# Ledger of designs, part 344: VH-VL binders against q96il0

Target 1, 167 residues: q96il0
Amino acid sequence: APERGAERRDTAPSGVSRFCPPRKSCHDWIGPPDKYSNLRPVHFYIPENESPLEQKLRKLRQETQEWNQQFWANQNLTFSKEKEEFIHSRLKTKGLGLRTESGQKATLNAEEMADFYKEFLSKNFQKHMYYNRDWYKRNFAITFFMGKVALERIWNKLKQKQKKRSN
Key: E = the ipSAE of ESMFold2; O = the ipSAE of OpenDDE; V2 = 0.75 times the mean of E and O plus 0.25 times the DockQ between their complexes.

## First folded at step 14 (VH-VL)

Design Zc10 (framework fv_ebrasodebart; at its last look DockQ between E and O 0.39; V2 from the best seeds 0.55)
Fold by OpenDDE, look of step 16:
Structure Zc10 (fold): chain C 167 residues (1-167), chain A 120 residues (1-120), chain B 108 residues (1-108)
Amino acid sequence: as target 1 above (167 residues)
Amino acid sequence: QIQLVQSGAEVKKPGASVKVSCKASGYTFTEYYISWVRQAPGQGLEWMGWISAHESYTNYAQKLQGRVTMTTDTSTSTAYMELRSLRSDDTAVYYCARDLSYLPRGHDYWGQGTLVTVSS
Amino acid sequence: QAVLTQPPSVSVSPGQTASITCSGDKLGDRFAYWYQQKPGQSPVLVMYEDSERPSGIPERFSASNSGNTATLTISGTQAMDEADYYCQAWRSSTAYVVFGGGTKLTVL
């Protein structure tokens, strides 16, 4: 039985987009799309007087972003690899070369590619379901903490107003 | 009560494989991730990887890429970790741990550990 | 690789306050977790998300973060608190879990 070579799952290189926002930024910055995930990274602003709750929210958002970046980088890599393999296998079956007479990369028609997409989606359906579940859980937590931070800010503003009225 | 129960100690030769099981109980298995952590004798904790409740989503430590496989059986609420091409430096206590579901990746429950000894 | 650095050992007298630090690059952007491990036992989560305490952990345990340093504080340290303590964080970009080297706390 031929030793099925352990498919080196090429883990997407941890190419965190080296997007560095300007040092004087007082806002969240959105970077260009990451080359692997195609997701735009957000650099979160850190206020000088960040509250523990604000810090917690920021950390949660950052962690969720990184989780998303990793997931989609890996998915895109897998998709690209499987797509290429599919195309090559189909061309071979048709007795066609990988390149046209003009030297262009041989492609499959839309109908043949539709079969690939259907198969890929079917194969990855469960994976995407679990991703979506976790995505909702994380975003729910983020939203919850956003609410808490909003309340904290309101409360702090009210306290400051009271202190100014008492002086 | 939440509990993670691991398989018993293993003695293996260099080049062999070991598969450790971790049976989870007391919670909804499919809602949590499982991490594997090992500890060589007298050494610190080393993270090996994590798996979602379903085998479709895994992340392995770079050092162990190609040698480690994590799987789950949802029907039995059991996680598995297979380590291949064992070496003497793989001698360690191996732990499964439940990751926090809604929170960043900390481990709130741990298995009792499985000693894996790799000796010639 | 971002390594979490802990002091190898900390000694404290009974009733005094023990402080264990954990430093790492970009730790200020990540949650820190703390584990207690006694000899021959599995690690036990004692602090999560920088400063949250699990149920069943004594109130004498607290944690904080400042910049890229997390600190575990044990007030009124007891003999039973003698153990190895590990910090842990989520590593950026790779979603790896990283542990500190561990700190042996001795209660003298």
Scores: ipSAE 0.620, ipTM 0.836, lowest interface PAE 0.9, mean pLDDT 89
Fold by ESMFold2-Fast, scan of step 14:
Structure Zc10 (fold): chain C 167 residues (1-167), chain A 120 residues (1-120), chain B 108 residues (1-108)
Amino acid sequence: as target 1 above (167 residues)
Amino acid sequence: QIQLVQSGAEVKKPGASVKVSCKASGYTFTEYYISWVRQAPGQGLEWMGWISAHESYTNYAQKLQGRVTMTTDTSTSTAYMELRSLRSDDTAVYYCARDLSYLPRGHDYWGQGTLVTVSS
Amino acid sequence: QAVLTQPPSVSVSPGQTASITCSGDKLGDRFAYWYQQKPGQSPVLVMYEDSERPSGIPERFSASNSGNTATLTISGTQAMDEADYYCQAWRSSTAYVVFGGGTKLTVL
C-alpha cells in the first residue's frame, strides 16, 4: 500500500520541498514549511469534472503560491548574504580575520549588529511595501474568481434541482 | 502610448561585456516585471531572465547564471541587462518585454530589439 | 528545465484552419501564451492565459491547453497570418519562463 500524506523532501541544491497529499483526498492539503521561504505550501485538489473557470482559479492560486514562496526564499537568502558581507566588512576594518584563533567564525557584538538590522529593515521597507501591494492585488483577483466559481456552482445546483424535481 | 525603447546596436569582441537599456513610458513602471529575451540569427526566442521593476527581485536562466545581471532605475523607468564574458554564440537580437507583476498576463509589450554582434 | 516542443513548420492554404501545437510534460497545469513574430519585427502577444485573446487580435485566433498539449488555432487563415509562432509557459511562476522552439506558418 503506498504511504499517504508523506513529505517528499527535495534534497537537491534548490532546497525546495516536495509533498504528497493523501491519495484519496477530496480537499486542499497543507504541507510542511518550505526550507527557504518557511511558508506552508497548499496542494490544490483537482476535481474530476473541473470547469474552465475552476481550472483558471486553480492555476492563479498555484501561480500566486509559487510567487509568494520564491519572494520570501529570495528575501531570506538576501538577508543571510548581506549579513555575512556586513560582518566581513566590519572585521576587515578592525584588522581582524574571519576566524578566531580556535577556528570559529568571528562575530560582531549586539550593538554592532544593530546597525546592520536597522540598515536592512530601512533598505527593504519599500520592497516590502510593494510586495504587500502586489499580494493584495493577487488576492483580489483570486477572490473575484472564487466569486465567479461560487456563482457557477449555485447555477449548476439550480439546474440540477430543476431536472430532479417532478411536477 | 505604452512604449519600451532600447539602446542601439553594439559590436563587441569576445571576452567583453555589453549593457543594454530599456526605457519604459506610458504606464506605471513599478506594476510590471521586465523580461529579457534574446534571439540568435535564424533561431528561436530564448528567455534570459526577469526583474521586478520596484524590488530588484530577479530570476535568471540557468545557462546564463553568473554572466548576466539585470537592474532597474525607477526614477528613469529604465531596465538594464548586462552580459559579461561575451562569446560568438551570444550574437543575437536582445529584447526587453513587460509582464504584469500581480497577474500572469504574458509579455504584452516588447522593445524594438538591440542587435549585439560578438566577433573578432 | 522543461522543454516545449513545437512542429518546425505548418503550411495551410488561405481560408483553411491552421493548428499549431505546443507539447510539454503537464503543460495543461500551467498557463500557456502565444506570440506572433513577423520578419524584422518584435514578437506580438496573440493569446494569453491559455485561451484569452488580447484586444486588437482578430477573433479567428483561439487557443486551448489541456493535459500535455497547448494548441493555437487560426480559423480562416489569411496571408497576413504568415509568421513564426512561439508558445510560452511558466514551469514555475517564480523560477523561469520557457519558450517553445517556434513554428513557421506558411500561407500558400
Scores: ipSAE 0.649, ipTM 0.850, lowest interface PAE 1.1, mean pLDDT 84
Fold by ESMFold2, look of step 16:
Structure Zc10 (fold): chain C 167 residues (1-167), chain A 120 residues (1-120), chain B 108 residues (1-108)
Amino acid sequence: as target 1 above (167 residues)
Amino acid sequence: QIQLVQSGAEVKKPGASVKVSCKASGYTFTEYYISWVRQAPGQGLEWMGWISAHESYTNYAQKLQGRVTMTTDTSTSTAYMELRSLRSDDTAVYYCARDLSYLPRGHDYWGQGTLVTVSS
Amino acid sequence: QAVLTQPPSVSVSPGQTASITCSGDKLGDRFAYWYQQKPGQSPVLVMYEDSERPSGIPERFSASNSGNTATLTISGTQAMDEADYYCQAWRSSTAYVVFGGGTKLTVL
């Protein structure tokens, strides 16, 4: 519910911590959802002769992924904590126990839970505004450097063709 | 002109607390994290933690967990660092430094430092 | 957890090239930064993002970062370059910043 600007939420399988990445890969690859953020990390390919510009782009993308994962992991934990406190507070107000007769945690109906979601979004509006600003600024910078890398690779191919013909 | 101006020197006894302020000017405060870094006499730099201007990102060095609290006040563009349960090895110069929240530019501007002396 | 190891001291003659190393496991997978600190002063950023130089830092300062080692290089070293130098890494969104132990550069 409070996640914006992230990948669509995927339910993590129970064995996410047992993920075994490819031992050798020539491409970027996407791992299983992180337990706390529910985001799928990208594991970046490192070419044999990576240029300084390619290195900078890779490090920028890696740093942005880690930044995003930390933000949503923290938000998910805060959401869970505040949700439980809201439910407990409302159950106490209604004179109800914190557990059902079956031993499961008691909950509120959908209309009552909607009040929580509205309050949570309102309280966290400033945090999400600054997150969105920084997300767009980071992605603009990454896109700019992707363009620079693409031009560098085209230019190197042209120099290679000219060297071969000139020799 | 970009400046980080810190509060004045403090002398404290063991077991006390200290709160150091860092007032920022000349830039958009909400675009930067504030890091706190200390340096014991004759020693190197030790990172203590950082906080975002809107307080949604806060991390402390493992050594200081439970003893340090960092806060901000965006209306005054001021960051604060409080260190509790002071002991003699907390004697140091305490620096604040800014760090851009969306690009890896490093700690490009530092405060003048605040000497905190913990003595019996 | 991470440790960045620097030599405690480096001595060079005026006009020569000084090299200060910073070693850490897979340091080349992260951005490295360098700071200069003169006695009684705050640190000053002299290199960022492995090899970028801030405005106002002389062109004789350069840096690289590959494998397990980052290196700060000062060509044509002058007496005014005598200072302590610190490397730094792991600044990013992991929120754990590590400084090296520092290197005292002496210009004899």
Scores: ipSAE 0.590, ipTM 0.805, lowest interface PAE 1.2, mean pLDDT 83
OpenDDE, second read of step 15: ipSAE 0.600; ipTM 0.828
ESMFold2 (binder alone), look of step 16: mean pLDDT 90; pTM 0.931

Design Zc11 (framework fv_ebrasodebart)
Fold by OpenDDE, second read of step 15:
Structure Zc11 (fold): chain C 167 residues (1-167), chain A 120 residues (1-120), chain B 108 residues (1-108)
Amino acid sequence: as target 1 above (167 residues)
Amino acid sequence: QIQLVQSGAEVKKPGASVKVSCKASGYTFTEYYISWVRQAPGQGLEWMGWISAHESYTNYAQKLQGRVTMTTDTSTSTAYMELRSLRSDDTAVYYCARDVSYLPRGHDYWGQGTLVTVSS
Amino acid sequence: QAVLTQPPSVSVSPGQTASITCSGDKLGDRFAYWYQQKPGQSPVLVMYEDSERPSGIPERFSASNSGNTATLTISGTQAMDEADYYCQAWRSSTAYVVFGGGTKLTVL
């Protein structure tokens, strides 16, 4: 069986934010914007007595964050690549070079670029629709679990008060 | 004087790949596009694609999508064209040509051509 | 790909005027380029932007465009003008280069 040469899909490097919060941190930290996604990563604190429900919420938030980071990193790379390709193609079509006579990088005007943006949005419309749908689903789930965690904390506080009254 | 000098003739078997080089001289390499055009024996000119010399953006003919790769080496002012999965109908003279950076010019300078023969 | 159509052959007597046509769909308001190719040689640009000649091309070469048809005209055709001639244009939507099928000019 001939080994299908793995097309090295230029997988956007998994933008693992190199942001490390201080080791003694007892709260969530927000990192600087990721260079690919431009999204600020959140480092979630893990409490010593994390409940299973709290853990589930934390994991869901983390997964959603990673999903968002990957989506926007890929989208930004795709956009940048396609934009530059469009510019080159349009310059070529116009019979223009990559540089002007003065040695400056040749550019397109705003009207010409409007065509690119329209085309890009049209081409990626379905992708954006799916993203939005999934974004809402994920955030709804997170909100739901936040509510459950809140209820659990209230219940635990009530039980502790009852136990203190009985002793 | 502006010159495009191509690599020598190649003989390949079906299914193989060929990589043709085109060394440019006499102008600022990074300011121009390079096109590749082929001509089968007794046939017309067929455009294959173009590449920007500096940033290596490419535009390939639809017929050759997935089989052709164009690259440039700015340090040596050399353009390369690789054609994969060669077939008998890929037998042709392959030309590199400069696409002028400024209006109104088209393909103003051509390489001498490289014969690629695909035979069993 | 948009196809540029050329007559496969044109014959002319020495000293007469040769006309080679190139017809195709409007390729985004682009002018046709014309190339001369002699046997065993690389193509040579002979006309650009419908009516302009590169340096070194004789004045007997001219080009015109009418609607969707470009025409290369060679006045006072000489034996040395016997060659294949190709028209070429750009497709504005794709930035593709399109060549005509070529015309063999014979000087009889």
Scores: ipSAE 0.018, ipTM 0.593, lowest interface PAE 4.9, mean pLDDT 86
Fold by ESMFold2-Fast, scan of step 14:
Structure Zc11 (fold): chain C 167 residues (1-167), chain A 120 residues (1-120), chain B 108 residues (1-108)
Amino acid sequence: as target 1 above (167 residues)
Amino acid sequence: QIQLVQSGAEVKKPGASVKVSCKASGYTFTEYYISWVRQAPGQGLEWMGWISAHESYTNYAQKLQGRVTMTTDTSTSTAYMELRSLRSDDTAVYYCARDVSYLPRGHDYWGQGTLVTVSS
Amino acid sequence: QAVLTQPPSVSVSPGQTASITCSGDKLGDRFAYWYQQKPGQSPVLVMYEDSERPSGIPERFSASNSGNTATLTISGTQAMDEADYYCQAWRSSTAYVVFGGGTKLTVL
C-alpha cells in the first residue's frame, strides 16, 4: 500500500511494530520507539539507481535492525515474565495472594526486589556478552560494506569523468 | 572437516516427547546459529526455529510455540531440539543446519536428518 | 498460506535452461537463498544472498531477486540437476526463516 503522511503501524508476529515514513521522504528516517523492544526503527530509503552492492548493504542493515529488535523484544518479555514469577513465588512463600484485598497486583518492596535484579543480571551476563559480540560483528560487516559502496561511488564518478572527456 | 551428526531414528506414541541431538565438529561452534527444519514424508521444508550456540538468541516458529524447546551444550558442541505433545502430523525427518550468527549467509551445512515416526 | 510461492514442478530437456521462481510480497527487499534436495538426502545450499554461489556449486547456477520474485536459473541443465528446489527468505512478519513450497525439477 502507498504511504500517506500519517504514521502506519503494523505489529509483526514477533511483537515488533512496523512503520512507514511520511510521504515524499527521500532519506532514511527514524520512527517512534517500538512497543516491545523500545528501540526506534529506521526505514531505509531506496535510491532510484540502487546498485547491487547498495541493495546488499540496505538488506543487511534492515535484517540487522530486525535481529536487534527481536532480541530486545524477547529480552524484555523474559525480564517481565521472570520478574512476575519471582514476585508470585515470594508472595506464596509469605502466604500472601497474588492480588491485594482491593484487587490490585501485589508487589514486593525495593529491598526484596534487589535479589531478583542481582540474580537476573548474573544469569544473563553471558547472554548479553554474546549478544554484544554478534552486534559488534554485524556492525563491522555493515561498516565494511559501507566502505565498499563508497569505493564503488568513487569509481563510478571516475568512470563518468572519463566518459565525459571522451571524444 | 565440517559436519553435523544427528541422533538416530525414533518411534513415539501420540502425546510423547522426542529430543533430537545434533553434534557439530570442524568449526567454531559459538559463531553459528543452529536451525531446526523438518520435512514430513513427501512434503516440503518447514522451519521450526533457531538457537545461538550460547542460547543468547532463540526464536521458534509461531505454530510450534509452547511445544518446542531448543538448547545447546557448548562443552560438547551439541544442539538439542525437544518437541512435546507429539501428534501423528509431527511424523517427519528433522534436520539441524548451521547459519552464521552475525551474517545472513544461509544454511551451508546440514545434518543427515533424524526420522521421527509418531504412531499409535 | 505459504509466504513464498513456487511452481510445484518444472520440466526441461538436457542442455536447456531451467527457470524456477519464488514469489512473495516485497521479496526483493529480503535476501533469498536456494537449496537443492535429492531423494533421501539432506538439502544443499546452492545460492545465497540473492545471487552468490557457494564454493563447489557449478557456474551454470545463477539467481536474481527483484520486486516480488526471486528466480533460480540453471543453464545447460544436466540429469544430475534433477531434484527438489526450495527458496528461502529471512522474515520477521510470520516466521524468521521461511521456505517456499518446493519445485520438482525434471530433466526429461
Scores: ipSAE 0.629, ipTM 0.833, lowest interface PAE 1.2, mean pLDDT 84

Design Zc12 (framework fv_ebrasodebart)
Fold by ESMFold2-Fast, scan of step 14:
Parts: sequence; structure tokens; C-alpha cells
Structure Zc12 (fold): chain C 167 residues (1-167), chain A 120 residues (1-120), chain B 108 residues (1-108)
Amino acid sequence: as target 1 above (167 residues)
Amino acid sequence: QIQLVQSGAEVKKPGASVKVSCKASGYTFTEYYISWVRQAPGQGLEWMGWISAHESYTNYAQKLQGRVTMTTDTSTSTAYMELRSLRSDDTAVYYCARDISYLPRGHDYWGQGTLVTVSS
Amino acid sequence: QAVLTQPPSVSVSPGQTASITCSGDKLGDRFAYWYQQKPGQSPVLVMYEDSERPSGIPERFSASNSGNTATLTISGTQAMDEADYYCQAWRSSTAYVVFGGGTKLTVL
């Protein structure tokens, strides 16, 4: 199967027999980093016998991944835009052009860039804190549904064992 | 009793700005996002963006970036949506709606809507 | 580019089953939501997370979502169900939330 920057993962639950068709992936795939968020998307494998609970978990993981990617895409764009504006503002304050005498893009020294990073982190501290809160809550929800799926699979194994004893 | 109560109708001229408020009650304001959705006369629903109650996270529809600002005031449990550089095609009913921040539950409660008319 | 496509209008007789579709590429891999809007009123969430029904929504409302199509089904349709219905899904390439174009349900 051409991976084209995707890495495969085995997402089958431990101890569950899985049936994989010849022309389908039996694994989740990790794609290349998104251009804007710089996060690697996970492409979820859909088993032929997916339960409604397993489907809900997969959709919840997909939605959470997209929410997370959207946040970081916006954050990275904001960082890049504000960094460029900061550099241009500081060069203007110094009476310098946007290009050096050699025609290269003008830049600031490490000390001046440290000022930008401090300002950016300070300004965005609250935003990142509340992002982390919601990220933890989302992962708690995913973990909860993962537990429900695990219990469903244990229950199904117990039912199958009970049925075998009864039949 | 969960309620979202919006400010009254507004009439604005092209180029002006409008700021619509949405006062929440009956739930913990800080556990939900507030989405803004508009509807032009006779048209469908258009999502504009959402804001977390702490103003720490906002996400705006691409076509409205640069013209829309969403804010909150946690002391009054109120969300605000300001739209600038108004055009005649911004004439619409503007709704606020709540979304839980950590589950994909959708917009379970909506404000009554605010009609904004942009006319010369 | 339309992300979610709905028929503009659906007509049913009282007591019959109404079906409203919402189509989008790989929509069955996302959660679908349905909203009811009556003239002059705010939208009301009638179905969430594909097939879950909010408290206060009659049992005659049900929904499914598979492949490319989500479907809202209203069994034993009543005159009071006459409204515009909108589907919604999470995430698109250009927005975090997308709505379908809406379907006007007429109960004759």
C-alpha cells in the first residue's frame, strides 16, 4: 500500500480477533504533518464489524483531532503574523529598511527576538491554559469511551465463552 | 432554566459597526463556548465563529476574519459579537448558541435572535 | 463548494413518514446534528451525535448517518412538525462548523 508519508499503526484491541480484507488497511495511519498546525493527522481504520460504541469512539477521536489541529493551525498563523509585524515594527523604529544592503530579508538579533517571544508567551498564557484544560477534558472523554469499548469487548468474550458452555 | 437572551434589533448604515450581546443564565457559563450563527432573510444558517467563556479561545469563519470580534464578560455571563464595515448583505438575524467545550454535542440552546438591518 | 447538501423541500401528509437527507463526502465518518426552525423562531436541536435525541424531543424523531448520507426521519408526521430542518456537521476545510442548506418540510 503506498504510504506516501503515512505511518501505519495497529489499533486492534488486545485479544480481539480482527478480519482484514486484502485491499484495505488493517491499521490506523499517521499522515504527514499538516501545513498549518504542524501536527500529524491519524487516519482511523474502520473494522468490518465495528460496533456503534466503537464508531462513536472513532468519531469522537476524529473530531477531537480536528479541533486540536484547528487550534494549532490558528496559533501558528497568529505567531507567524505577529512575529513578522514585530520585526517590521522594530526595523521601522530603528530607521532600517525591510531588506539589508545585500538585498536579503532584514532580521533582528537574538536579544530583540527574545523580547518578542516573552511578549507572545505572556499575551497568550491564558489562552494556552484554557486550551490545555479543554484538551485534558477531551482526552478524559476519549479515555472514558475507550474504557467502555474495552468493557464491551470483555463482555462479548464472556458472552461467547458462556454461549460455548451452554451450547 | 437555561436561557440565552440577546439584545434588541438594530438598524445600521453601510460602513458602520454593530455589537450584539447574549446574556446566559441557568448554567455554568465557563464550561461552554458561545457560537454565533446568522441567517439572512429567507436564507439558511451561516456559522460565524465561537468564543470560549474565558476569551482564551476564539475561532472565526474564514470569510469574516478581520471584520468580526467576539468577546465575553464572565462577571455578567454575557457574550458579545461585533461586526464591522457592514454591507447590505450583512442584513440578517444573528443568533448566539451554546456548545459544550469538550464534547461534540452541538448547539443545544439558542438565543432568540437579533435582527440587524443594514440600509442606507 | 457545498459541504452538506439537503433537498430544498419535502412534502408529506399527516401521519406519514418524512425523510430528510443530508449528503456530504464521508459524512458518515463525522457526527451529524439536526435542527428544527419554525417561522420567526430560533433553531431547536432535535438530534445530536448522529442518532441521539435530546430530552423533550418526541420519539417519532430518529436519525442515522452512514457513508455519505445522514437522514432525519419523522414517523407519524404531525402538522406541528412543519418547519425548516438543517443538518450540521463538525469540521470542514474552511470552517469548524458547517450547516446544510436547509429543507422546508410541508405537512399537507
Scores: ipSAE 0.538, ipTM 0.782, lowest interface PAE 1.4, mean pLDDT 82

Design Zc13 (framework fv_ebrasodebart)
Fold by ESMFold2-Fast, scan of step 14:
Structure Zc13 (fold): chain C 167 residues (1-167), chain A 120 residues (1-120), chain B 108 residues (1-108)
Amino acid sequence: as target 1 above (167 residues)
Amino acid sequence: QIQLVQSGAEVKKPGASVKVSCKASGYTFTEYYISWVRQAPGQGLEWMGWISAHESYTNYAQKLQGRVTMTTDTSTSTAYMELRSLRSDDTAVYYCARDYSYLPRGHDYWGQGTLVTVSS
Amino acid sequence: QAVLTQPPSVSVSPGQTASITCSGDKLGDRFAYWYQQKPGQSPVLVMYEDSERPSGIPERFSASNSGNTATLTISGTQAMDEADYYCQAWRSSTAYVVFGGGTKLTVL
């Protein structure tokens, strides 16, 4: 296992700091938006002496992030597919082609699309409600473990302080 | 007591579809996902996909994408798995199993299994 | 798709310690789970979240997960422990859930 010099240069031996450069990250880093989910991934910082509890929290956060990204990628794909099917159906009903005379993609006006958005929202209302419930519960679990990790870190710092006091 | 009870054995011809049910009881159905896992005779466990009780989250195994559909009915606490375009290599025992929806705790309760035989 | 590799069989004498491994790239970054399946029966969860033991599972069952390998350990193995054992992990890049190929534990 390679030595992590950036973490060891930190003011605290525990090796956490949001002031570290991105390439030498000693804290969680937020990436660019995912193409399909439109969510920004978090790249989790792994401390040199990660405890079993810290590892469990990291695994839970990573799993929750992937669950969230998969949900939104699937939702966005479903929305795009159903939108295209709706537009094609309406254009066929009007006797119009899929392309304009100029070769551009044929489109519907805002009033025509309102029917689609209303139906899509109504159809997916329950799905989004339950997604939100699961999302809240997942964040509650993460917060609980974050609290446990914070308590562990406080106890470790207190132990270190006691060692400095004792000769 | 917590139980997952599946529908009975089925015999199907190649090209047909099968729909297996899994009725949950003894717990709050909406707090758990239902996974579907199959096992061909003498073979190991193969995950097919899972679905949240309110159908807000569904994920299928890549190999089965396009052939499998999972649904639920919260009013009866029942999950369903439909597999289409059946082939002889789909002959297997099909299991449903629950997993906690907002904290990964593993598949702690399983149905008894449903044998699906695909033969001409 | 991601794969989890288990030895096809492990044999131990009664009272001895059985170790069943499950290998996968960066498996130690994911939660691992273990299931016991006896002939003609549904699988039973024996270990979850790497090293947690469900209520009702004997204390002789323990597990670890680090690096590329998760291990199920059964100390003081009994005849009743004879079964097929499957590891499972969550791998969202190819499948949300993946099972190992299974290990037949024989207690002679």
Scores: ipSAE 0.581, ipTM 0.810, lowest interface PAE 1.4, mean pLDDT 83

Design Zc14 (framework fv_ebrasodebart)
Fold by ESMFold2-Fast, scan of step 14:
Structure Zc14 (fold): chain C 167 residues (1-167), chain A 120 residues (1-120), chain B 108 residues (1-108)
Amino acid sequence: as target 1 above (167 residues)
Amino acid sequence: QIQLVQSGAEVKKPGASVKVSCKASGYTFTEYYISWVRQAPGQGLEWMGWISAHESYTNYAQKLQGRVTMTTDTSTSTAYMELRSLRSDDTAVYYCARDFSYLPRGHDYWGQGTLVTVSS
Amino acid sequence: QAVLTQPPSVSVSPGQTASITCSGDKLGDRFAYWYQQKPGQSPVLVMYEDSERPSGIPERFSASNSGNTATLTISGTQAMDEADYYCQAWRSSTAYVVFGGGTKLTVL
């Protein structure tokens, strides 16, 4: 069971699917994809005897996840907005309306959409490159803290073993 | 050795725009984020927004969304904050401050502040 | 929006321990930071990531963060410690930075 006996919940905005673990959860669990970022959130288990270092690792992982979700939510919104603006602009240039005679959204052919994708990829190349760099740096920091936690556990086990031998 | 140097004080009329600069030195500019924080006379600190040195990530305080724009120039290691449609309640000292993007450290170095006075 | 609540003022005698609190719902699940600001000066980071001390900050400064409350502790308080102190945390849902209202520390 998580500390405090409380269930953990997806803290997604209203209208997003929610996921709730069982009352007795002793492991991390993965929720459904977020509506905005398309990423699956990880809800972290809090052990009853969490050390200060373990708490720092958990906070670092949580904040990294939130940073990652915000980046992709913003990127997806930007993509959707620019895509709609591109389609609208091209349809207006051709003298066509936003909807087909069947009432569906009017679309451009694959060749025309390729222009948009190429332009979007090109202008966002630097942004994605720096995102990847920061993402790897955050994961390096997490790995470093995981190593510290592992060393702390080894040291504490050795201290306990030493005390037992001194008896 | 690490230093953030801001542009000088500004006096503006309501409805005008102001652009404050923050020149960084003594560290690798592209490895840190820059936050902008303001403080009205006799009041507390108010966060305005956050920008990565490569402009790959920006996040603005909701109440300033649409009025504020943050940019950088990596060739001069300078961050900029532009606030438009100024009001008398925008009178404040504006600070830039640096932070890590991948390892939160809070705002470890701060500029000297820029007083922006909005008066009719 | 999440609010960080600080007492507006704290008074302490020279050489005594000062305690400044910062309260917010589940604040102990976030990293807390502390800043010192003297009149006419820029803020200075005095504690980061709950309990870590930056280089150059005296060891008499310490901090903790658990449950709903982060605490900045100044042992052997000196006249030079007289200043406004602000706590700061990252907001979970919006990735925004939030500052506490500030606490004026008076050493008399």
Scores: ipSAE 0.551, ipTM 0.785, lowest interface PAE 1.5, mean pLDDT 83

